# Designs tried in a protein design chat: VH-VL binders against Netrin-A (NetA). Part 27

Target 1, 267 residues: Netrin-A (NetA), of Drosophila melanogaster (Fruit fly) (q24567r46to312)
Amino acid sequence: EPRACIPDFVNAAYDAPVVASSTCGSSGAQRYCEYQDHERSCHTCDMTDPLRSFPARSLTDLNNSNNVTCWRSEPVTGSGDNVTLTLSLGKKFELTYVILQLCPHAPRPDSMVIYKSTDHGLSWQPFQFFSSQCRRLFGRPARQSTGRHNEHEARCSDVTRPLVSRIAFSTLEGRPSSRDLDSSPVLQDWVTATDIRVVFHRLQRPDPQALLSLEAGGATDLASGKYSVPLANGPAGNNIEANLGGDVATSGSGLHYAISDFSVGGR
Short names: E, the ipSAE of ESMFold2; O, the ipSAE of ESMFold2 at other seeds; V2, 0.75 times the mean of E and O plus 0.25 times the DockQ between their complexes.

## First folded at step 13 (VH-VL; framework fv_iluzanebart)

Design u3 (from s2 with light chain S31Y; at its last look DockQ between E and O 0.63; V2 from the best seeds 0.00; counts 0 for: pae E 3.7 > 2)
Fold by ESMFold2, look of step 13:
Structure u3 (fold): chain C 267 residues (1-267), chain A 121 residues (1-121), chain B 107 residues (1-107)
Amino acid sequence: as target 1 above (267 residues)
Amino acid sequence: EVQLVQSGAEVKKPGESLKISCKGSGYSFTSYWIGWVRQMPGKGLEWMGIIYPGDSDTRYSPSFQGQVTISADKSISTAYLQWSSLKASDTAMYFCARRDYPESGYYMDVWGQGTLVTVSS
Amino acid sequence: EIVMTQSPATLSVSPGERATLSCRASQSVSYDLAWFQQKPGQAPRLLIYGASTRATGIPARFSGSGSGTEFTLTISSLQPEDFAVYYCQQYYNWPYTFGQGTKVDIK
C-alpha cells in the first residue's frame, strides 16, 4: 500500500514572530555587562542605533557562528518584573524540542518557565520548569521520575547543571508512552502547541570575583533576590522579586538575559 | 485596510429572535479570534464570547454561556451573535472585535462600529 | 475569572494637567494588559497594549506602565479631546475581562 510521506521536523520558530517584554536600549541608552572568567565587560545598548541594538527578531533569524545576533533584555534589578518571550508558531505543531541558545559571555539564567498554548494564545499551561530551587520557587520536586501516571505533566529541571551554552527541553524524553506516540492521545496532546512563552525569573549567582569589579550597587543587586543564592543554614528560601534589605535604586551590575537563538523543533 | 462592519441597529420585542452580524475584510478571516462585547446603557464593557473561525472553537464568558450563540460563516467572512428569545435586559450596544495575532501579540486591535439592540414592549 | 479593578471611578482634571489612572488585577496577568479610550456612541479605541506599548497613531502624552497585578495609565498633559472613559483589559487568559472604567472629566 502506498505510504504517506512523514512530515519532516523543522525549526518551527524560524522567522516566527517573537515579542519580548524587555529589550535593552528601548528606554534610551543603557549599560549591559558580559561575564567571562573572573572579569566583567560592559557595553552600551541603544535601540535607536542599529549597531548597538539587540531586538527580539534576532531570536528567530538565520544565525551562524560568524555573525551571532542577540536579543538582550534591559538590565534586571531586584525590583524589576520577570522578563518574557512570546513566540507564535502560526499553526498547531507537534513539538520535539525547545532550545534557547545563550549569547557568548551572557549571564546565565537560573529559574524560568516555558509555557505553551494550543489555542493561539488564548490560554497557557506550563510546559517545563527550570530552577536550582524547583521546590522553593515553583513548588515542584527536582528531577521527578516520570511514569505513565504523570508523563503528560510539566517537570522541573536544574538548569545550572550541566553548565552548557544552551537551555534545552526535550518534550518526550523520559516519557514511557513516547515509544509509541501514535497510540497515545495523551502525549499527542502534550506535544501539541501553537505558541510558546518563556518567563525568566532569576539569573544564576555571579562569580564572586566578578563582583569585586562591579560598579556601585553590585552588592545591592545580589541582595535583591533576583539571583539564586543558596542560604547556608536558614530555613527560608529565596523570594522572587523581593528586596533582601539593600538599596535597589541602582542596576550597576549590568546583568541581563541574552539569547541568540530560540529554536522549536516541530512538525 | 482591516475592517469590521456590523449590521444596523435593531428594535425588537421580548421573545423575538435576533441574529446580528460582523463582517471582516482586509485580512484572512479564518486566522484570527473574533468576539463580542456588550455595553449596557450607562455601563462598562463586558466580554460575551469569542470564536476562532478557522476551526469554530468557541468560548463564552461564564455569565453569557447559554444566553447567546456565537457563530461564523467562513464563506462570507462574517461572525454572528444570536439570541433565540430576547429579553428587555438584552437592550445594549454590541461590539465585535478582532484579536491581533501573530504580528503584535494578543490584544484586540480592530473593533466594529457597534450595533444598538433595543428590546422593549 | 481574573477581576480587573480600576481606580478612581471618576477623575476630575483641568486641561494641561496630568492624569494618572490605576488598574489592579486579582492575579498576575504578566504584561498582557491593554488600555482603551471610549467616548459616547463610539467603539473603544486602543491606546496601549503590552502594558506599555502605544498603539499606532496614539499621541506620546499617553503612557502605560506596570506588570503582573498593578498597572498605570498616565496622560501627561490633558487635551480637551482626552475627556472620556478609560478601560483596562487583561488578555492573559480567557475569559478576557475589563475593568469597570475610569471617567476622566473636566474640572
Scores: ipSAE 0.402, ipTM 0.723, lowest interface PAE 3.7, mean pLDDT 82
Fold by ESMFold2 at other seeds, look of step 13:
Structure u3 (fold): chain C 267 residues (1-267), chain A 121 residues (1-121), chain B 107 residues (1-107)
Amino acid sequence: as target 1 above (267 residues)
Amino acid sequence: EVQLVQSGAEVKKPGESLKISCKGSGYSFTSYWIGWVRQMPGKGLEWMGIIYPGDSDTRYSPSFQGQVTISADKSISTAYLQWSSLKASDTAMYFCARRDYPESGYYMDVWGQGTLVTVSS
Amino acid sequence: EIVMTQSPATLSVSPGERATLSCRASQSVSYDLAWFQQKPGQAPRLLIYGASTRATGIPARFSGSGSGTEFTLTISSLQPEDFAVYYCQQYYNWPYTFGQGTKVDIK
């Protein structure tokens, strides 16, 4: 016989409002590119054409694995500008997961942060860091220790698996008091949120061969297949429009963020 | 139509108390932060404080902590800014503003028309 | 408290010319930046939110850009009704703060 009925966490993000700081085609037709099997494939986005539109509402709709709907950011210009997604849950939820499903063949994020708010967006705190360079970019070790003194702190996870199609954060995993959440005010506060914000900082590097094709297509010479040359990575973090250094190695690459589902397990 | 309508201009003497109001209409009053902005004559805009009427969570900018009281009455969809003892330096225009929430846009999208408070002997 | 610094304090521009206003934050405010226009005796009018999104009813000659700590409001082809004071405001974390304002005057 059943011992207790525990309510399921539901997707609290379904039909919730999502705002993106950048959406492909919002300022007229734009070119975006996907990278698969060492090849680049480019297409057009335009928010005035429903068939070429990739709005933020696609993040919280019902996706069909045979007809995936996507949000796509504007192509990165190498300026170092971050891209954000902000999700309003409408009330306080206790969260067990935050999951971002990548669009098929999308360029993959390398570095990003999930923030949360408990005061309807008045203030934000880090919830989870992801990076191949946790120490360098976020000043945090990959996977901090999980003792009772650390269980209310954001951790950084190394995202080095290019074949993984989703980015997932389990809010309670590896936190000692999670087995008795009802008796832990600290973890109850930790999992509580009214809003979630995702900040994308960097994309993973594309295949070297795809970079060579981009080079041949009129971009700065990238024969090594690395992004290490772009002026946008300068000390000041200058954008592509900076007068002192306007050249960007990734200009015209069509690299962008593309997410098909933004789901949040909550109750 | 979402609107914030403020109470009328006030002329007061130093030491008097005052409570000015901001009535919201056309939206769910308890689901949005609403706050107060001061503009002294010939000067810029400065935030005073903000309240979430749903649970009365109230925050003040440091310069105004203890100087004014912000409150709300959910039953009549009205926010208030109060002084227990006015000073001449309180002479200013006071605006209320609502923070947009449902679209995850946290910007101030609706402003009241302003209430001019004049404090002079 | 996040300090917002606007420049220039006053910008003299002829009608039909381009105006560029700058706003700098003392720490990152991500994209949580708004631009307001204010004329004498009126409430502030929202022009731009999210650093670059025009509010409803705002003409296309107004555009915003930037993220993090550096932001720009551009007014292409100034019209007579555009001569006003412009404020940036961060809404990333409380307390919210305004820049000190940039007055756009007829040259």
Scores: ipSAE 0.504, ipTM 0.776, lowest interface PAE 3.0, mean pLDDT 82
ESMFold2 (binder alone), look of step 13: mean pLDDT 90; pTM 0.918

Design u4 (from s5 with light chain E32Q; at its last look DockQ between E and O 0.90; V2 from the best seeds 0.83)
Fold by ESMFold2 at other seeds, look of step 14:
Order: sequence, then C-alpha cells, then structure tokens
Structure u4 (fold): chain C 267 residues (1-267), chain A 121 residues (1-121), chain B 107 residues (1-107)
Amino acid sequence: as target 1 above (267 residues)
Amino acid sequence: EVQLVQSGAEVKKPGESLKISCKGSGYSFTSYWIGWVRQMPGKGLEWMGIIYPGDSDTRYSPSFQGQVTISADKSISTAYLQWSSLKASDTAMYFCARRDYPDSGYYMDVWGQGTLVTVSS
Amino acid sequence: EIVMTQSPATLSVSPGERATLSCRASQSVSSQLAWFQQKPGQAPRLLIYGASTRATGIPARFSGSGSGTEFTLTISSLQPEDFAVYYCQQYYNWPYTFGQGTKVDIK
C-alpha cells in the first residue's frame, strides 16, 4: 500500500511571478544614490535601457557572483506611498521561511510588514512585522515568542542590527506547538500560503556621516518619517519625533529599496 | 480563446426564484476566481461576490451577503448566481468576470457578455 | 472596505482633446488599480492594470498613473470611439470595489 510522503522544502519563489509597486526608471530615467562608508555615489536607472534596469524579475531569478541582479524601487520620498512586493506562489505551500537579500550597499529597511494570502491573493493577513518602533508604528509589542493561545498571530521583531545583509522570517520560531506541527491544525494553517506580500514603510537611517552629504530634498525626506531617526542624546534607536529639516521637497536623497533575492522556503 | 458565456435574459415576477449561469471555456476553470458584478439601470458597477471553483471558497461583498447565492459546478465549468425570492430592485444587468492568477497581478481579465434580469410586478 | 471615488462625474470633451480622469482611494491600494471602459450595452473592457500598464490591444493614447491613494487615467487625443463611462477598481484586497464612474461625453 502506498504511504504518504512529506515533500522536501524548496524555494517556492524561484521563477514565481513578482509585482513591485515601484521600480526605478519605470517612468523615464531617474537618479538613484547609494551610500557606503561616508561616500555617496549616484547613478541613473531607466527601464528602457537593459544596462540600467532593475526589474522585479531580478528578485526570483538565479543569482550568482558573476551576475548579481537587483530590483530597485524609485527613490523614497516623504509624499510617496509605501513600496510593495507581491509574490504569487501559484498553489498552497507550507512555509518555513521568507528571506529578502539586500543588494550591495543597500540601506536596510527598518519598518515593514510581510502579509500572506491563503486564497490566491484575494485577501491578506499579517504574517510578520519588522520595526525598531513596533509599538509606535504597528501598535504591537516587540517580542520573539508567543504563548499557546496566540501562536497563530503575527509578531513584531526589532531588526536594527546593521551587520546583517538580509531580512529573514522563520515562520515557526518561538511558537510552542511547532515541535509537534502535525498535531496542531492552528499552526498548519498558520504556515500555509499561496501568496506573499511585502510592504516597506521606512528605511533605516544611513550612517551619520552620509547625512551631511544629503541634498536639501534628502534632508526633507528624512524628516518625513520615511526613515528611522536615532535619539540625538541617548542610546541608538529610532525616534520619529526628531526634527531633521523643513517640509517635503520634490527631490530626495536617492535612497531606495534594493533587493537581490526574494526566497520562500516551502513544501 | 478564454471565454465566459452567460445565460440569456430573464423576465420574472417578484417572489420567483432564479439561477443564472456563466460558463467558462479555454482555461482551467477550477484555478481562477470567478466573480459577479451588478449594474442597476443607469448606475455603476458593483461587486456582488466571488467564488474559487476548485474548493468552492465563496466571498460576498457586505451589501450582498445573504441576498444571493454564488455557486459553481466544476464538472461543467459553470458558475451560478441565484435568488430564492426575487425583488423588483433586483432588476439589473449581471456580469461574470474571471480574475487573473498568477501572472501579472489579480485584475479581472475576462468578462461575460452580461445577463439582463427584469423583475416586474 | 476601501472606497473608490472618481471625479468628475461627467466630462465633456471635444474629439482630439485630452481627457483626464481622477480616482481616489480611501486607503492605499498600492499600485493594484485597474481602469475599465464601458460602452452602452457592453461588458466592461480592461484598459489599464497595475495603475499604469496598458492591457493587450489598448491604444497608446490611454495612459494611467498614480499609486497609493491617487490615480489618473489620461486619454491624450480623444477619439470618437472613446466616448464611454470609465471605472477605476482596486484589487488590492477583498472586497474589490469600483469607483462610481466618469462619463466622457462629446462636447
């Protein structure tokens, strides 16, 4: 008699359709900037020029050391909408992780939400929150574990360590019934998804020296609440109340979201 | 080649039941959401509800919850909209539409031709 | 639910002129916004999806822009066949919702 098998985990995102709400160069040539070690360099993106394009398909393609490919959003502005990535897996998977790999020199997102759908993208529920200000921005405590009564709920994690070049969500970490998943219909439903949506709210602030090189519009963008702002006279951390400059301007710092890989472990 | 064909126009009296149909062809019927949209005479488009025929998952817009039944028969690739007791206010054009998945987002890419329902006493 | 509000309700335009239609969402719908054209007695016709991507077979005179809560459909040189009602629709989250429509009439 045949026995049921548990399939091995795969990268369910490989070659999966991905839609970005914002891509650098989509409406004509644009300027974007990178900041590394107190140095600013700016370049041009243009979706009509393949040598200067950073499309969403780069998120789920094969990356290698000879051809690292990036998706890049348009530069973030104070008046702009949040940036969204939407990934369609095509069928139900049991998910173990969602990972976003940052492009070289990319600033880290500070505040973002991962949503999932179990109904082929019709409706969405929170899967994971990230922020250095979980309570202020998302109304949720920062924590890494749950009790048994709420292990099906999205948590908010503080990801302020600048050394990590990727953002990773482990779907079962810190959930009491995870050691016996087969006996938990709640967690079985929790890990099931057909689609993933990532909404970026804020970037981490670039290093303090790079702020001195920003154009006037870039300083206005930082004041808009689209970037994390550490306390001026206290421990490092976000303080959105800090006043960095005047009102919104039409041009920005050139800072943007840049992701080279969007991986989803599933079976 | 992908096509949605709706049943013909209906003339009914208040209190009668009615079931109108939307037959899909040229694609895997069970793998796409199919929805129903109402357009009252001289008015705009309103979402009524949507069904995933693969598992019969059915969702209604709030104003239509409990007012109609949406169903599907996957063996004949057909979605249905039905009333147990029609009202004169149900007089409208009814469209079915398919939602794209997974290629380029979740927009409605194929529409039926419409079914005119007239309810008069 | 997400409310979509279109303006103007009616737009009178001469052939060859530019028409600009607006659509506002009560909360961000990212770029998951579609525009449909509907002529009397016909089903809606998809013009634009993803806020700015033309559907297959749609003439280049139709363009869409916007993200978040503010969206625009532009018809750069109105043709006689373009006199119709235009609807925006968000598909960011269920329930999906239409705007109330903008009728484009001959001036």
Scores: ipSAE 0.814, ipTM 0.908, lowest interface PAE 0.9, mean pLDDT 84
Fold by ESMFold2, look of step 14:
Structure u4 (fold): chain C 267 residues (1-267), chain A 121 residues (1-121), chain B 107 residues (1-107)
Amino acid sequence: as target 1 above (267 residues)
Amino acid sequence: EVQLVQSGAEVKKPGESLKISCKGSGYSFTSYWIGWVRQMPGKGLEWMGIIYPGDSDTRYSPSFQGQVTISADKSISTAYLQWSSLKASDTAMYFCARRDYPDSGYYMDVWGQGTLVTVSS
Amino acid sequence: EIVMTQSPATLSVSPGERATLSCRASQSVSSQLAWFQQKPGQAPRLLIYGASTRATGIPARFSGSGSGTEFTLTISSLQPEDFAVYYCQQYYNWPYTFGQGTKVDIK
């Protein structure tokens, strides 16, 4: 077989600046919860305490190879904004993948969008959609077929499987011209980016057994538009207790976005 | 250290052309967006447009598209805002500003001192 | 285009008192929101970026909060030098846009 020259790809996200719109403990101590084996385990985050902080820097720091370090958002509420991560690569790269590694026992995102910029973060375009409800939330078919006429367009994937601990986007998968990228200006433009923005819209609802262990306040939060499936076993929002801060602020489900690694393959 | 220095005040008549400048120093001029902001007398701030001198990528706010030209000369680290034919309504203060990247998250971190343009007949 | 709306248009506050300024976006700008102070004849001065992060050299009495579409700038104890016009600005997506300003007057 003839020897091929393979371009070098690196993790372009390593040590790159990343900003999160929400970080657990930013406004004082907060409670967050993890779910494993039908059990809930809750802990405290506090940005003033380095041992209980989960800053966005944990997403791109390879020095975490000795133990898992996490960025964690504030707990998700029905009135909250979407949660975003914005990564600045600093220059143009041709990207092959974007991967988000979930923290252990983290609730899985259900609906999210990856955007890219080619102009150093000035303007943004969709790169990949993920949702169990691609049509309803993003107006796009799930698992859209790709031909030459649309190989440069963002697709929506219904790949929110509970057994997978990472969310991965291959920029060239299923795109006809990908085997000869060097000869395709369209795909070269498609994979080119200077910045990546991830917007989380909805969490996947925890398994039913874990939900049985939730405190009363958590049921109302799970019925909000921030979860993939509203609670079907009763009227949504019939709990008059609200997330008011203090002890009430820690009484919710504690569900949040938790990511240990944000990696981007590029050259 | 990092600074933007704008050209001096201008008094013009309608129909005249004008080109005002914003010189950057203390940083790599070609690696940052430079934008222009208008402030009409007694009014608020409004974005006009922005340029990336490294490749001359230029964007305009919709209201200013076709009304002004933004350019840069990277050999002398200078951005420009120019009119081919001034109108009385162009009377305003004009600021240039640098957008930081990548470490600071895209906000405007350095401003020029402003150039007052007066157009009256 | 994302429209930024500030309220109130004018805020009369005595020195030493607390001032609260509001900024609303027509659509989510996440936390990509900056606050500027401007005095007559001067360039805008950056106070807050990222909705809540104080710029270098800005006194602790300035604080920002909010995300999405609703944002607040708070000046906890107004000083004489704080009487100025304050602008919010989104930088979430081009074109960037300012609010119309809130003038903070002595009274």
Scores: ipSAE 0.798, ipTM 0.901, lowest interface PAE 1.0, mean pLDDT 84
ESMFold2, look of step 13: ipSAE 0.738; ipTM 0.874
ESMFold2 (binder alone), look of step 13: mean pLDDT 91; pTM 0.920
ESMFold2 at other seeds, look of step 13: ipSAE 0.754; ipTM 0.880
ESMFold2 (binder alone), look of step 14: mean pLDDT 91; pTM 0.922

Design u5 (from s5 with light chain S31N; at its last look DockQ between E and O 0.90; V2 from the best seeds 0.71)
Fold by ESMFold2, look of step 13:
Order: C-alpha cells, then sequence, then structure tokens
Structure u5 (fold): chain C 267 residues (1-267), chain A 121 residues (1-121), chain B 107 residues (1-107)
C-alpha cells in the first residue's frame, strides 16, 4: 500500500544561528552564582577568556554529557530589561516542539514567552506563554480550553517545580485538528515558522535557605520584581517581586538564566 | 562581493510617474529582505517599505502605505520603488538596503549608493 | 510604531575627547538596536548592531551599550573623520524606525 511522503522531524535548531540579548561577561569580567540544596557557589564569566565564556552558540552546538556547554545571561536585576534568545532556522519548518534544557544548578525561569516568525524575523507572534502568574502577567487563563475555534492561539502554562530541568512546548498537544494535520490549513499555519524568539521575564527564586547566605544587596534585587517564589502550599498568586526599595546600587544576587540546549523539532 | 547598485538621479515635474531601481549582486537575491529609505533634504532617515523577493511579501511603513509601490523582479535581481504621480514633497535621496539573514541578527548590512529624485515645477 | 528619540540634537566636542550619544525607545526593543554614521552625500554606514556589537571594520573607539529602551553610543577618542550625523534604528519589529539623528561637530 502507498505511503504518504512525510519528511522525518529533525532538530532544526542544530547549528542554527542564535543571538542572545544578554551574555555573561560581554562587558568585562562578571560574577554569577549557582544554587544547589543549601549551597551557593559564585564564579566569574569573561567573554575574553575562552575557559570562562558562555556564548549563545552553546545553545545549538554539539553537546556531550561529560562536558555540557552553556549560554549564561548577565545576572538579572530589577532595573534590567528582559532577556531574549533569537533562533533563525533559515527556512520555513513545521514545528512539533521547542525545548530549552537548563544548565546544571540553574534556576528555572518563572515567566517567559516563546514567539515565532513566519517572515524571516520581520514580525513576531506569541507561540506559548509560561508563568506562575498567567492572568496577571499575560492576561491569559492557565489551562485554557481548546476547541476548533481557538486551536491556533498561544496558551499559558502554569510553572511548577518540575523534577526534570527542561522547559518543553509541544506545538500540537491538545489541539483537536492535530490528528489530521494534512487537512487543517489553520494548524499547518500554526506550526510553521522561520524563526523562534524566547523572552525571559522572571526567574524562579532558589529555596529560601540557600538565599539566607546572600549579601543584603542581593536581597533587594530578589524583591525587585524580576524574581518569583511560589507559595509553600502552592502557586497561590504571590511572590516577592515588590518594587525596589533602599539602596539598589549595591544590589546583586548573581542569579541568571543558564541554558545548555535550545532544540526545535521540525521538518 | 555583495553589492546594491541604484539607478541614476532623476529630475521630474509634479504629476509624472517614476520607477527607480536597486540591483543586487554577489548574493542570493531571493533570500533577503530589501527595502527603501527616504531622506528629505537636510532631514533624517525614514523607512518606507521592505520586500522579500522570494515570494514578493511586501510591507510598508504606515505613512508610505498607498503613496508608493515597492516591487521586485527576481529574474534580474532588481528591486523597484515607484510613484504613479510625483509631488514636489517627493524630492529626496532614496536608498535601498538589504537585511541580513539567517547568520546575523536582522540588521541592515548593505546599502545602495542612493538615488536623488528632484521634483520641481 | 516604536518611536526612537535621540539626544542631544547636536554635540560639539574637540578631537581626542569622548562623545556620548543617547537613544531611547518608546517600548522595549531588546538588544535589536543599530547605530549608523552618515557623512554628507553618502549612504549610512553601520557602526554597531545588537546594541553593543561592533560591525566588521569599525574602529575600536566606537562602542555601544544598553538594552530594552535606553541605549548609548560612545566615541572614546574623537577623530577628524568622525564628523557626521549618527542615527539609531530599532529592528525589533516592523516598521523599523530611526531616531531623528545626532549631529557631531568636531573642532
Amino acid sequence: as target 1 above (267 residues)
Amino acid sequence: EVQLVQSGAEVKKPGESLKISCKGSGYSFTSYWIGWVRQMPGKGLEWMGIIYPGDSDTRYSPSFQGQVTISADKSISTAYLQWSSLKASDTAMYFCARRDYPDSGYYMDVWGQGTLVTVSS
Amino acid sequence: EIVMTQSPATLSVSPGERATLSCRASQSVSNELAWFQQKPGQAPRLLIYGASTRATGIPARFSGSGSGTEFTLTISSLQPEDFAVYYCQQYYNWPYTFGQGTKVDIK
């Protein structure tokens, strides 16, 4: 019996150009910190030193489990802009997933948006939202119902404290026409992209015990609204992102985004 | 080498039509956005519009929508800027520019030399 | 559309001195900000892209910084050939927009 000619899905991001809006050490040597259990370790990044550089190319290069390569942003502050990653695929792909793998000991992003472009980066539309505060930050309900009338719309997923250190978006999951994609022009357009952009808005804060060893200046940055901590009993809509107060010029927690792999399944 | 070469200076009267050109060479013309920038005498730079010659996807800045036509002929690697009825206020220098992709971050990396259009009664 | 505002309109500095030019966006453009130099009678010349990355062949005295809505171009030691008008341009979303320009007068 004849079979349809459907290309296999590949990692369309492998060796693709990627640009980060922020990279640790790009303006000179800079401190960053990692948190594990109740232990804090701080280190130096410097783009002029290959042994201490964490460039965006690390997101799409050939990794191995014995020597993980990372991109690292500059430490986030309450006064800083959002951090973005922009991936150019070079042509139109039909996408099935977008996956970001966190570096070891990296804090999980709390609020972020994945955008796509179908016009080679000229314009952008939302693809997926992630947040512990979907309604407040993005004006969208968590767990939005999906029918044929809205299967081409970006949804917002609640963040939790997952066991796996990756962030994954399945482009077709929960969308009614996905079972017969060949017969759905709407979903064919939905999964088509030439570029992917990730915008990070907020980091999840490490557990409170690890943070007690921070300098006083670092605590004000954590309260600045660029960090979120779910409530102990659940994500009941509160965090420590209050407005800046006191002497913010001395602040710095060393917290930053750190991603080891940016994968995009497509054909 | 990558190059954009524009057509020569034009002197016109109000009400006349005009089509100026920008020929790309040294690269795959159909794989890059190419657009037009206006500079009125003594004034700054303004984006007018941009075209992707591979599929003719064309976008205009709002103030130029309906005022000009941007097109491309991919068989001769040439983009065009066209007026159906020139006005004196169209007197300006016009540049074409290419947007890089995919190896760079979407910035304009190559510019044409400019075409001076003078419209006077 | 995203409005780009440059300051000052004109900057007079002596050769060998430092010049600092500012550019503000009406909304975040991430790091998708370019700086161009334009001399009289010439096409614009790309100096900086990605807010802070120097284009190929641009002298080290030119540097850019900033992200989001606030950006700066610095010329650390002005040379006679740096007399020009400087434009910032966002390329975050179409329509792309320029600032109104900063003219740098060199004595």
Scores: ipSAE 0.628, ipTM 0.838, lowest interface PAE 2.0, mean pLDDT 84
Fold by ESMFold2 at other seeds, look of step 13:
Structure u5 (fold): chain C 267 residues (1-267), chain A 121 residues (1-121), chain B 107 residues (1-107)
Amino acid sequence: as target 1 above (267 residues)
Amino acid sequence: EVQLVQSGAEVKKPGESLKISCKGSGYSFTSYWIGWVRQMPGKGLEWMGIIYPGDSDTRYSPSFQGQVTISADKSISTAYLQWSSLKASDTAMYFCARRDYPDSGYYMDVWGQGTLVTVSS
Amino acid sequence: EIVMTQSPATLSVSPGERATLSCRASQSVSNELAWFQQKPGQAPRLLIYGASTRATGIPARFSGSGSGTEFTLTISSLQPEDFAVYYCQQYYNWPYTFGQGTKVDIK
């Protein structure tokens, strides 16, 4: 008897190993903060306490709307490094999407890069850029048109314009040869990966009301290059230059990266 | 027990060819990168190149590109480092090492015991 | 190619004292930094991976810290068997690179 056709695409990230360069509570209890309705709310993370742990395993576990699990980085600081997630798929997949779902009330990323590897994590190439300042931070135009000449190149998108809780990259959208992928070696190579790496560069600044709730020390973190800077007197543009602020003793803003799901569509 | 066992010490003259080996055991040989590291006498460690035996994907550090050949025979779980014409400056200790993947990240977790190569006129 | 720079080149330390070794990368390597110990005539021995995670069987007196471009290996109470050469290595992107090494000698 003929066998039933197995679906062509799966979530290749499900149950896959993932490593974070920073996890809240890894070296003992830490404070982290969120903003909701312009109010700051701070909590404690601790990797030794299951009720207050936010490990990288949460990114690729079984998530339901009733069982949302969350990975949280350590709070970002002006002297801190970028935060990196590395996902190992274990074999080659042809990828159709990469999606990061924000945790509830998570601070929003502004600038980040998705990289891919086709050599089991030995080397990495850009796959997608996200930023409110694509040209300034990454030297790339926003909303680049794609023809057959450049359909295998990474593009840059402004993640802040979609005011949603997920960051999504469609690997084939707007690429002419995607209509006949099976006949395009170039695009087949483009979508092929064994590993995905996400590097977070900057958070969006908190809204103005949330800034009023900061402790005196939290302003130092916000002045660093780890946050986007809102456009003065208007909403018409994106500014990422740090203001030259005064010297303030820091206790940290508590803001961090928080992702509940890291999913990758592949076959 | 995961092990990498290297071939024995070699004494050669300049201009001679040489092929040294690194045999892996206790794991799936074709699923891990194997690399070669040189240590000249009294000097530090330097990466030469790396191979993925599953598909023979081979990469070299820039200073070693064209100087050596890295290969593998997956039927006997063995990686090789080969010179077509040795120089006196090739006198060194050579180590092989396995890269972990995917569960634990990408660090080198298992090392061979080393092969001393001496090239003198 | 990512250049790894270790300091100091040689560190003279009395047994029981603290040793602090530094490693700097020419660009961010995230936390993908390993520390190795090597004694004469032996293969390198993995001490720390992921900048701060102790490898299996490594004593608690070894600790690593840092991320991005600046990294530190600390040996909190130096034992006689710890006199060796120590290397940092980035594995963020190929080619992987070592630092020049730090020799830890008995004072």
Scores: ipSAE 0.671, ipTM 0.845, lowest interface PAE 1.4, mean pLDDT 83
ESMFold2 (binder alone), look of step 13: mean pLDDT 91; pTM 0.919

